# VH-VL binders against q96il0, part 384

Target 1, 167 residues: q96il0
Amino acid sequence: APERGAERRDTAPSGVSRFCPPRKSCHDWIGPPDKYSNLRPVHFYIPENESPLEQKLRKLRQETQEWNQQFWANQNLTFSKEKEEFIHSRLKTKGLGLRTESGQKATLNAEEMADFYKEFLSKNFQKHMYYNRDWYKRNFAITFFMGKVALERIWNKLKQKQKKRSN
Short names: E, the ipSAE of ESMFold2; O, the ipSAE of OpenDDE; V2, 0.75 times the mean of E and O plus 0.25 times the DockQ between their complexes.

## First folded at step 16 (VH-VL; framework fv_ebrasodebart)

Design M32 (at its last look DockQ between E and O 0.44; V2 from the best seeds 0.00; counts 0 for: pae E 2.1 > 2)
Fold by ESMFold2, look of step 16:
Structure M32 (fold): chain C 167 residues (1-167), chain A 120 residues (1-120), chain B 108 residues (1-108)
Amino acid sequence: as target 1 above (167 residues)
Amino acid sequence: QIQLVQSGAEVKKPGASVKVSCKASGYTFTEYYISWVRQAPGQGLEWMGWISAHESYTNYAQKLQGRVTMTTDTSTSTAYMELRSLRSDDTAVYYCARDQSYLSRGHDYWGQGTLVTVSS
Amino acid sequence: QAVLTQPPSVSVSPGQTASITCSGDKLGDRFAYWYQQKPGQSPVLVMYEDSERPSGIPERFSASNSGNTATLTISGTQAMDEADYYCQAWKSSTAYRVFGGGTKLTVL
């Protein structure tokens, strides 16, 4: 079940590599987390006699994956930049340096960082709502075409059964 | 009738910024994305990026990262593209185009184009 | 930006079939789009999602996309079809959408 396997993201191992699925595979594959989006890509199987409807479904799923990975890659970049700016602003207000006595980047405690996380999520609430709308619209379209493919395959089985009976 | 009407031509010096507007009419602005595409004199089309009407999703071409900002104003159904730190090779006609948010239907409506000339 | 390769020019006689190719690694795994641009005008979408034709585009325009190559086909080519044609594909690693270099179609 590819949908169930993608629901729980695993951040460990943090290893980032380019995935290379087996050349002779009859199944979709779920690869390791992408370095920038932290999402696991699906590598789609392409059968040799793919119907036009099956092609459309596969391309819609692939486009949706790439669209989603780009959104979260951009969100992760924005999160990192805004976090650093929040830390620097709070350290400046407290009169503290950007580095500890050991030379490492100074940080804020958990309670102070909770303020950042709340502010970030609140500020980006509308962005995520409209992203979710588009995500659900894409997944609704994908599910609709999955049903059409299933019906196409049922009709093909019935035609084959009718052929055998008429012989 | 669906229309995208862009701001007028501009002449800029290297190092300056330019902001091009694109006013949409004839459709529900908030249901679509706006893509920006440029074309240098005598050359082909180059996709610059896109933005959703609510600014909830943006994506910029890698070569323009850090120099381009796209925004919208839903109250006026207007999209904006700002290109900073202009160079002479940024001389081009800049187009806005409507794009679909969840089905892959391409750039179905285009603005008239805005010539931006960068010269010393 | 991923590279989509088009021939710089294609010439065809009036009434004949013009074929414009667009090549890219695994392009058939993506939706392909085609745009027509006449001199001094904005581009116009002529094909989308590999082979779908927008309303108002003549039936003589058709397209396909498989393997590494998408092809725009214009049957019964007319003088008014003389234009630059650009293919476009969905995502690449360097841009969300990419255009081919363009093909000048000459009808003579």
Scores: ipSAE 0.496, ipTM 0.773, lowest interface PAE 2.1, mean pLDDT 83
Fold by OpenDDE, look of step 16:
Structure M32 (fold): chain C 167 residues (1-167), chain A 120 residues (1-120), chain B 108 residues (1-108)
Amino acid sequence: as target 1 above (167 residues)
Amino acid sequence: QIQLVQSGAEVKKPGASVKVSCKASGYTFTEYYISWVRQAPGQGLEWMGWISAHESYTNYAQKLQGRVTMTTDTSTSTAYMELRSLRSDDTAVYYCARDQSYLSRGHDYWGQGTLVTVSS
Amino acid sequence: QAVLTQPPSVSVSPGQTASITCSGDKLGDRFAYWYQQKPGQSPVLVMYEDSERPSGIPERFSASNSGNTATLTISGTQAMDEADYYCQAWKSSTAYRVFGGGTKLTVL
């Protein structure tokens, strides 16, 4: 019995595109879309005098970004796999080969693919709902800390103005 | 009171599989993640992976990919970790821990641990 | 793999301050967590989000971060603080949780 080669489950390679922003940038940088997640990574600027609250916000944003990158990389991998399996299954059922006479990869028509998309969306509906819930919770926390940082910055500016008036 | 209660100790042969359970109580199970962590005898903590409620999100340590499966049963508030193709180096205490992934709060509650011994 | 590096052991006299370091690549971009583990017991979270204390953790426990190093500080160390301490952080790009190698704190 031929040893069925353990299908190396293509683990989404941890290769988030190491987009390195220019060292002298004073702003957040947006990288190119990641090849697995299709999300654009953000490189967050670190100010020289980062406050503890700013640091907390930055770290929260970074972790949320990584969480999203990993989720969508896995989701896209699953989608691609299931799509390929669906195509192969349907072609086999039709008695068609995986390749056309011209050697091109055989494809299904738009109607057949619409069935796949509908089924995939239906199957993953709950998964997407829970993702959205968690995404909203994270973004709510981020927004809250953004507000706190904004208030801190205002307060610090006011203190600096008072000190300049007293001198 | 928040509690994570794990299944009892297991003795397995090499090549076998083990499934450890972790029953959660005292909180809304669906609002948190469960992480699994193992500790070999006299060694440090090793993170194995996490799972969200409803199995909507899983993340496994690269070293364990293909051998580990994490699942949840929301009706019983129970998380499961299955490790396949067991080796002698898989002998460890396995912990489940509550993970507040949306709130960067770490593992705030832990199970009591489950000893899994892999012996010939 | 971005490994969090801890000293294998730290010794301190009762009443003195213990400091345990955790160093890792890009640790400055991630939250650090600290766990205490006593022999035969499950780990206990003692610090989260770099410097926050869970309820029930004594005030003598504090933590800070500087660059790529997180530090757990135990002021007025007591005999009951003898334990293994582990740092934890997210691994960059993978969202994996990674533990440090652990530090055995001995109270002499």
Scores: ipSAE 0.754, ipTM 0.897, lowest interface PAE 0.6, mean pLDDT 90
ESMFold2 (binder alone), look of step 16: mean pLDDT 91; pTM 0.940

Design M33 (at its last look DockQ between E and O 0.37; V2 from the best seeds 0.61)
Fold by OpenDDE, look of step 16:
Structure M33 (fold): chain C 167 residues (1-167), chain A 120 residues (1-120), chain B 108 residues (1-108)
Amino acid sequence: as target 1 above (167 residues)
Amino acid sequence: QIQLVQSGAEVKKPGASVKVSCKASGYTFTEYYISWVRQAPGQGLEWMGHISAHESYTNYAQKLQGRVTMTTDTSTSTAYMELRSLRSDDTAVYYCARDQSYLPRGHDYWGQGTLVTVSS
Amino acid sequence: QAVLTQPPSVSVSPGQTASITCSGDKLGDRFAYWYQQKPGQSPVLVMYEDSERPSGIPERFSASNSGNTATLTISGTQAMDEADYYCQAWKSSTAYRVFGGGTKLTVL
């Protein structure tokens, strides 16, 4: 009995292309789309005099970004796998091979693929709704901390102005 | 009071599967993730993965990818962790822990642990 | 793999200050968490978000995160503080949680 090779479930390779911004950048950088998630990573600038609140905000933003990257990487992998399975199943049902006479990968027509997309979206609708909910909650938290940081910066500027007037 | 109550100890043979349950109470189950952490005898903590209450978000440790499946039942506020193709080195206490999904607050509540023994 | 490195053991006398370090690549860009585990018990969160204390954790527990090193500090260490301590952080690019190897704190 041929040992059915354990299909190495392609774990999304942990190799997020770490776009490394120039070391002297004073701004947030947006990297190219990640090959797995297709999301553009943001490299957050670290101020020389970063406050504890600014640091907290930065770390929260970073964690949220990683959370998003992982979600979409997994979702895209699932999509690709299910799409391939769908194509193979349909081709088999039609009595067609996986390759054309020209040796190209056999594909389904646009109508058949539309059925796949509809089914996939329907199946994943609830998943996407809950993801969106969690995403909004995370962004709300980030926005809240952004507001706090903004207030802190205003306060610090006012204190500096007062100190300059007193001297 | 917030509680995570796990299923009882399990003894399994190599190659078998184990499914551990974790019943949550005292909080809104749907607002948190459940993380699974194991600890081999005399060893440190090993993070296995986490799952959102609605299974919308799941992430497994790379080492366990393909062997572990996490699920939830929102109707019973219960999380499940299944580990397949058990080996002797899977002998450990398995913990479920609450993980806040929106803020980085860590694992603030833990289950009592479930001993899984894998023996020939 | 982003490994968090802890000393295997730390010993202190009662009333002295214990310091447990956790080192990892880019740990300064991540939140650090600390857990206490006593023999035969589940872990307990003692510090979160680098320096925040959960409710019920004594004020003698403090933490900081600077550069690539998180530090748990226990001032006025008591016999009841004898336990294993684990640091944790999320792993960059994977959203995984990673624990340190643990530190056994002995109160002599």
Scores: ipSAE 0.838, ipTM 0.935, lowest interface PAE 0.6, mean pLDDT 91
Fold by ESMFold2, look of step 16:
Structure M33 (fold): chain C 167 residues (1-167), chain A 120 residues (1-120), chain B 108 residues (1-108)
Amino acid sequence: as target 1 above (167 residues)
Amino acid sequence: QIQLVQSGAEVKKPGASVKVSCKASGYTFTEYYISWVRQAPGQGLEWMGHISAHESYTNYAQKLQGRVTMTTDTSTSTAYMELRSLRSDDTAVYYCARDQSYLPRGHDYWGQGTLVTVSS
Amino acid sequence: QAVLTQPPSVSVSPGQTASITCSGDKLGDRFAYWYQQKPGQSPVLVMYEDSERPSGIPERFSASNSGNTATLTISGTQAMDEADYYCQAWKSSTAYRVFGGGTKLTVL
């Protein structure tokens, strides 16, 4: 079972390493970690002279960031909810209340909680496999558009070279 | 041939719930999302939310949060939308639509629509 | 609150160019999409990613998106183009897709 998906939920990079700008690209800003996803958002700068291809690349990077942040925000909420449900279910099965005699929230020891972590990883394995597949497909598409932008810039340089020779 | 075939029209009383199905065929169901969009009589389109076919992503419109549940069954390539605590203003045609995979291609295929009428 | 504003109707003569606008705050920062809906039918995607045309959509359909406005343009408008048209965008701050109010295109 790959731990990449599980590790990425709470410690994953913001996606900055996957959003490498092309040579001489627009200036992007990295913000603080998002409260729900724990990912650092990229705040994309829009340069004054952005070509249509450069605009599409920027929009695709922004959309992919939002998709990634939403996945991890949802996974963090699911983890917390299923953890509490597991604790409540195990306390009910043991005939224990949800609160101790002191009024504090009843909990399970580390050995008992290990069953939750194992079940959560097993249950969510397929979900993280699909996430990883989609993430790599999206990054491949971004790389493809980065290549198209690079070719556009090379073409513009060659066009300027032809104009210089004609003068 | 890509198709989304929805369940038949429903008549419901206020306070009841409705569950609309959307059977997908002609493509790899697990590679796409399903969006649900509704249209009240004489009104425009209203996005309700979407779900990934493998149920890893669910987003609901804020207006409907708490009343709507979207699910999928990958063994039958079917998506479901359940709307609870129905009100008369929930009367609409409910559409399912295939949503983005890894490129932002929009809602490229739509179901035929399911009329849900909420009346006393 | 994300709102996409469209004119409620546009009329055009056959063969002329129709232009349907969709306005929203910083709409040009997002991908815009256009859907056609004929009476009694499901919507059909006619433009995506601001300016891309799906397979099967006539070449007379084009679109643009910049600033606060996306525009669907139909050149050489035909009677079969008479329909309701909806724009759509994805709003990052609200995590949902939003449709414009719709524009009825009439070809006279």
Scores: ipSAE 0.531, ipTM 0.784, lowest interface PAE 1.6, mean pLDDT 83
ESMFold2 (binder alone), look of step 16: mean pLDDT 90; pTM 0.933

Design M34 (at its last look DockQ between E and O 0.34; V2 from the best seeds 0.56)
Fold by OpenDDE, look of step 16:
Structure M34 (fold): chain C 167 residues (1-167), chain A 120 residues (1-120), chain B 108 residues (1-108)
Amino acid sequence: as target 1 above (167 residues)
Amino acid sequence: QIQLVQSGAEVKKPGASVKVSCKASGYTFTEYYISWVRQAPGQGLEWMGWISAHESYTKYAQKLQGRVTMTTDTSTSTAYMELRSLRSDDTAVYYCARDQSYLPRGHDYWGQGTLVTVSS
Amino acid sequence: QAVLTQPPSVSVSPGQTASITCSGDKLGDRFAYWYQQKPGQSPVLVMYEDSERPSGIPERFSASNSGNTATLTISGTQAMDEADYYCQAWKSSTAYRVFGGGTKLTVL
């Protein structure tokens, strides 16, 4: 049985974008796309009187965001690597070098690249299905807590109105 | 009852590889991640990484990058951790632990641990 | 160095309240988890999501978070609570999960 060479799954470097929003921001801030995941990080605003439920929601959102950043950083790295390997393999099969006579990087035509994309999507289909499942479940939980926070805020506003009417 | 049952103790030479198994039971294996944690003698806990079901998502600790591989077999509900290029400082008890993929619940169930001794 | 800092040891008398702290950069943005480990045993989750208690954990166990410090509190500490306690939090820069250095709780 050919020793399936342990594909060194080069995991993307853990460099989550060190995007720091302005200190005086009173709202959520969206940063530039991360260089590995291409996802825009969100810096969540922390109110001065953050409730425990609001804090829980914020932390859940933060964790989910980081989970997504890591997933897509790794997926993009895998995609780039496999794409390069595919191109090199096809060029070699054609008896072509990696560089043109003009010194440019040799490329494949759109039809050949379509085969790569089809193969890549097919190979990663199950992976993406499980990712989507987990993504939906995480977002469902977040949405649920958003609802709770909304109710809490309504309740607190009602209590404040009652207290003002009693004085 | 939810259980994680690990393989037995291993003795390895420096430069060798070790593969530890963790068989899960009592829950839907595909709904959880498996984390690996090690503990050197008299030391604290060190998180090594985690894997999702069907190997769809893996994350390794940076310190172990390139030396560790985590895999799963969904048919047997078993997770595996392979550590290569073993050194004396890899001597530890290795734990598998369940981790939720959807909610931040921590490691709620643990294996009994596997002692790996690296000696010349 | 542990990314999360814990005191190496805490001592309490039976019936007194034990407090174990865990401090880390941006810990206020992460959930804290707490594990109990007795000698020769696997760790046991005692607190999750800063202040939630798993089923089967006694009510004397509680946890809180303030700024970048998580605190595990054991009220009415018993001899059976003598163990090592580890905090854990999410940290994306190095690993998804990071443990504190651990705290040995001694009940005198």
Scores: ipSAE 0.749, ipTM 0.898, lowest interface PAE 0.7, mean pLDDT 90
Fold by ESMFold2, look of step 16:
Structure M34 (fold): chain C 167 residues (1-167), chain A 120 residues (1-120), chain B 108 residues (1-108)
Amino acid sequence: as target 1 above (167 residues)
Amino acid sequence: QIQLVQSGAEVKKPGASVKVSCKASGYTFTEYYISWVRQAPGQGLEWMGWISAHESYTKYAQKLQGRVTMTTDTSTSTAYMELRSLRSDDTAVYYCARDQSYLPRGHDYWGQGTLVTVSS
Amino acid sequence: QAVLTQPPSVSVSPGQTASITCSGDKLGDRFAYWYQQKPGQSPVLVMYEDSERPSGIPERFSASNSGNTATLTISGTQAMDEADYYCQAWKSSTAYRVFGGGTKLTVL
C-alpha cells in the first residue's frame, strides 16, 4: 500500500521516502559526547556525486576525528588512574585509611587536589605539546585539501558557464 | 637512507616476556609513529598497535590489550615492543614499520622482522 | 567486529590481469592500503589512500575502493608479481588499522 500522508517539505514528490536515510541527512551531523573521550563525533554527509578529491577530504576528516577521540579517551583514563594513585599516596602520607569509617572512598580537600592538577599538568606537558603539534599538522593537511576542493568546484563552475555560453 | 633495524631472534618459554627493539635511522624519528605487526608462521599479518616517538599517543589492538607495552627512546631513535605472558600461539615474526600521524600514507618502511619462538 | 575478507588465492597466466578483492562493511568510507610480501621478505607498500601508487611501484598496479569492496588490479601480470597481498584499513568501531587475511597470487 502506498503512503497517503502529506508531502515532506525537504523532499520533492509526495509518498517518496526521504532520499537520505534517517542516519544520513543531507548535512554533517554532530552526535552526543562519547562516553570515553567526551568529544562529540561528527557524522559526515556523503553526497551522491562526491568527487574523488571530496572523498579523500571526508576520509581524512573522519580519520582525524577518530585519532583525536582515541587520544582523549586514553588521556581521560590516565587522568583517573593517576588521580586515584595521588589520593592514595597522600592519604598514606597522612596516616589515613583509603576509606572513611562509613566505607566510602576517602578524598582530599580542594587545595590538596590542586596539587594533583598542577603535578598532572606538569608531567603531561610534553605529551600535550606533541599532541598539539600533530593536531595542527592534521588541520593543516585538512585545510590544504579544503583548498583543493574549493578550486575544483570553481573550475567546474567555470566549465558550466562556458558550456552555457556555447550552447 | 631510511632504515628500521630490529633486534635478533629470540626463543622463550610460555609465561615469559619478550622485548623487541627497532632502531630507526635516515629520518627525523620524533616526527613519525612506529607500528608493530606480527605474522605467525604460514599466516597473515596482524596489526599489534602503534606509538608516537614521544610516547604521547599509543594504541594497542584490543586482542593484545593488557599484555603488550610499546615504548620509545628518542635519544637512540629506538622503539620497543614488549609482549608478556607469552603463549605458544605468540610464535611469530614481529615487524616494526614507520607510520605517519597526519597524512594517510600507510606503512612505508618496514624492519627486517624478529622471529620470536615460544615453545614448551 | 569488523573484518576484511580476501580470497585465499588467485591464479593468473603471465600477461593477464589479476584482480584481488578486499571486502568489509562500508570499506569505501575508509582509506584502503595494499601490501605485497614475497617469500622470506618484509611487506612492501604498493598502494595507499585507495588508489595512490608509491614511487617505485610499476604503473601496472592500480587500486580502487568503493562501497564494501577495495580491489587491487595488476595488469600485464609478471612472474615477479607472485606474492602474498594484504589489504589494510582503519576499523570503523575503533581507531586502529586492520589487515585482510591475505591473498596468494600465483602466476602460472
Scores: ipSAE 0.522, ipTM 0.789, lowest interface PAE 1.8, mean pLDDT 83
ESMFold2 (binder alone), look of step 16: mean pLDDT 90; pTM 0.925

Design M35 (at its last look DockQ between E and O 0.39; V2 from the best seeds 0.59)
Fold by OpenDDE, look of step 16:
Structure M35 (fold): chain C 167 residues (1-167), chain A 120 residues (1-120), chain B 108 residues (1-108)
Amino acid sequence: as target 1 above (167 residues)
Amino acid sequence: QIQLVQSGAEVKKPGASVKVSCKASGYTFTEYYISWVRQAPGQGLEWMGWISAYESYTNYAQKLQGRVTMTTDTSTSTAYMELRSLRSDDTAVYYCARDQSYLPRGHDYWGQGTLVTVSS
Amino acid sequence: QAVLTQPPSVSVSPGQTASITCSGDKLGDRFAYWYQQKPGQSPVLVMYEDSERPSGIPERFSASNSGNTATLTISGTQAMDEADYYCQAWKSSTAYRVFGGGTKLTVL
């Protein structure tokens, strides 16, 4: 049995775009799409009087974002690699070169590519299911902490109003 | 009780490969990631990478890219770490550790460690 | 160079308070984790999410984060607390788990 060469899963290079927002921003900033993940990074605003709960929420959001960026960077790399391999394999089977007579990269028709997409989606179905599960769990946790922060802010506003009425 | 049980010590020659196993028990294997951490003799902890259930997501330390492969067998709740092209500086105790996929809880459970010695 | 910087050693007398710092770029944007490792043993998580304590960890262990520095504090340090302590955080933009260089705590 030919040793199925351990498919070197090329991991996406760790070069998440270092989007740096303007120093004076008082809001969350959305960066350009990352070149590997195609996801837009968010730079989270840090208030001067950030509460421990707000900080925890911010850190959780940041960690989730980085997790998501890394997942999609790897997924897109895998997709691109498998797509190229599929195209090359099909062209070879047809007795066609990788380049046309005009020197352009040979492509497959839409029907042939539909087979690739169907196969890729089928192969990665479980992977996407587990990703979605973890994504939902993370976002649920974030939403829960957002609720806590909202309550804390309401409570702090009420305390400030009471203190102003007592003076 | 939650437990991670690793394979026994290994002695390898330079250029060889090693595959360390980590059998998990006492929890739902598919709800957690497994991280691998190594520690050279007298040195600090070095994170190698992690893997999710069903090999759906892997993240390897850049230094080890191309040489490390992490896999899981969900039927046996076992994680594997293969390190190829071994060098003398790969001599270390290798740990598997549990990590949560959706909450930042850190490595809350660790294996007992596996000593891998790379010697000529 | 370690992305997270720790003092190589800290010494305290029994009953005194030990403080171990961990500094890193953008550590203020990440959760810090702390691990205790005794000689010949696996690491044990002692603090998570900057200041949360796992079940079974004594109350004398606490942690805080200020700016880009995390601090592990052990109040009323005991001889049994002698160990190596490692901080950990996610590395920005890579989702790597990175450890500090470790701190040897000696109880004199």
Scores: ipSAE 0.737, ipTM 0.891, lowest interface PAE 0.7, mean pLDDT 89
Fold by ESMFold2, look of step 16:
Order: sequence, then C-alpha cells, then structure tokens
Structure M35 (fold): chain C 167 residues (1-167), chain A 120 residues (1-120), chain B 108 residues (1-108)
Amino acid sequence: as target 1 above (167 residues)
Amino acid sequence: QIQLVQSGAEVKKPGASVKVSCKASGYTFTEYYISWVRQAPGQGLEWMGWISAYESYTNYAQKLQGRVTMTTDTSTSTAYMELRSLRSDDTAVYYCARDQSYLPRGHDYWGQGTLVTVSS
Amino acid sequence: QAVLTQPPSVSVSPGQTASITCSGDKLGDRFAYWYQQKPGQSPVLVMYEDSERPSGIPERFSASNSGNTATLTISGTQAMDEADYYCQAWKSSTAYRVFGGGTKLTVL
C-alpha cells in the first residue's frame, strides 16, 4: 500500500466508532468528552517554528486543561460515591436491602433523591467557589502570556520590515 | 523569608496513623497549594498529593488513595498530611513543598522534612 | 506507567560539563523541572519551565526539554554541585506530578 497523508478517512472501520483527529491540522481542535471529567479537551496545534514563548503558552494551556479535567473527574467520582452512600444509608434506615428480590439495585424515588442533591450542593459550594477563583487566576495568566506572544509576533513583523528597508 | 516548618520526627508501630504538620510563613498561604513528597531511606522522591489552602482542590497519588488525608487550617497557615494503616515501607522523610496554583513554577520552597519511622 | 527515567549516576571532573538526562514519552510537550538535593537536606529547585533559573541559581546551570528528553547541563562543574538531581514533570497519563528516579552527580 502506498503512503497516504490523510486529514480525514474515506472509510471508517465497520462496527467500531473511532475518533481520529486531523493529522496535519494547522489549528487547535476539540476532541470527544473525556471519560472521567466529561470535558472536551482542546488538542493544541504545534507550529513548526514555535518560539520558546509560544511553547510556554501552549504548555500552560495544556496543564490548565489537565488541572481542570482532574478537578471534575474527582468531583464526578465523589458525586457517584456519595450518591451510593446516601441511597445505602436511607435504605438501611428503612430496614430495606440494597437489592430488590429480582436482584436489581434498590433505589430511592425522585423526592427522596432531592435531599441528596441539596446536601451535595451545600457541602461542595465552597469547594466550587475556590476552584472558580483558581480557574480565573489561571485564565488571567494565560491571557497575559497570549499578550506577550502577540507582542512578539508584532516585533518579528517589524524586524522583517526593518530588514527589507535596510537592504 | 518564606519558610515551611514541619513537625518533629515520629516513631510509629505498624497499623497506627501519623499526622505531619507544615506551618507556612512569609507569603499569603491561601494563594498556593501544598504538595507532599516522601523519600524512603536511600531512595528517590515520591509525590504523594497536593491540596489547595481552602481544601477546594485535592488530589492523592493513586497508590495512597484511601490511606492519606490532607487538610489545612488557614487561620494558622498550616497544612497537614495524615497517613493511616502504616506499614514498614512507609518509613520515609516526609516533605511539604509550596506548589503554584496558576503558574508553572514547580516546588519552589520546601519544608525541612519529617522523619517517620514505622517499626515494631 | 508515568515514569521518568534518569541515569543512576554521572561522574565529571571539576571544570568539566555535566549533563543529566530525563527521559519520558513526549516529555518535550510538558514543562520540566529540576531539583538538587544534597545529603541530609531538602530538595532545592534549580530549573523550572524547561529552561528558567530561579533567583540565586548560578548561570552555569542550564536546561532544555525537547522530544522525549529533558537535559540539565552544568558547565564548569564545581565540587559544591555534587548532589542528587531529580527531574519532574506533569504526565498526562496519570494527571499528576512525577519525579524521575534521580541521578547522583559525582565531582572528584
């Protein structure tokens, strides 16, 4: 088979759903939701002539994305665990088993579950408030680096014009 | 000027718990995370986890999940690390280190270390 | 899994250039950090953000990070540079900070 540079596929494999990011994209792109955080990651473009400052910006954006994904992955796990513990505790208080006679997990009705949601939101309110503060700080830092990159690109264009005039 | 001062050495029996403190000074405690790193005798550094000063963000190394709890007290600018169900291979020097929450600065300041010895 | 590989030891003569490597899959896509630890002491940050030096670290310390390898370079190595050196990075496969195994630098 001949070598192919393909930015998309003519044919996908039968019976399997695959995500395939563009191999020669010149732009950032958004991937499928992460299994644990449910966030869609940005896949960053790496230009051939990336300056050290551009590289630092890209790495900072990448780390911030992963920092954010980790927070929400942990929150999703905490939500799931506390939900099960709440259901278990309320079933025990009612003298009921964790399984129905058919073997299915016993559950609580929607009104009973509303108590869980209220308790979860209340317990996690301060956690989310301080997470938002840190998220804003990271985004301000990223914006600052974006400004520095923009200035660097402007200066490189001015240096190019200066070289043309000196010739 | 910036200092992280840790609690003193401890000797514990297997199955016990230990709680190491890390008092910060010379900077705004609530603006940074604290990472915990341990080092077994003659071995390298092992990252254990980190915690934000308001406890709003925590993450533990996978192998320690379920045995470690990290907390803070913002009124005293102190971070704590508790390790439960101690085993002989938990014998190590335990360090706290300042960790930047929004810039990629690494662990720029370290505590002096706390030797925890687990022996029968 | 999320491992950073360092040579266990590096030996140099005083005045020579020491190079300590740190290898990991696509490490050049992450910030790399370097720490120096002398016997009985806490680690000290000597390089951050791949190539930046903290205030107080001599200019003979430099670092780079590209591809799968980060490198700490000490030019004009002095006896006081004798220490263990650890690299560190954030690894996407584990989503947490990871240290390399450490390298003992021996001078004379």
Scores: ipSAE 0.582, ipTM 0.815, lowest interface PAE 1.3, mean pLDDT 83
ESMFold2 (binder alone), look of step 16: mean pLDDT 90; pTM 0.927

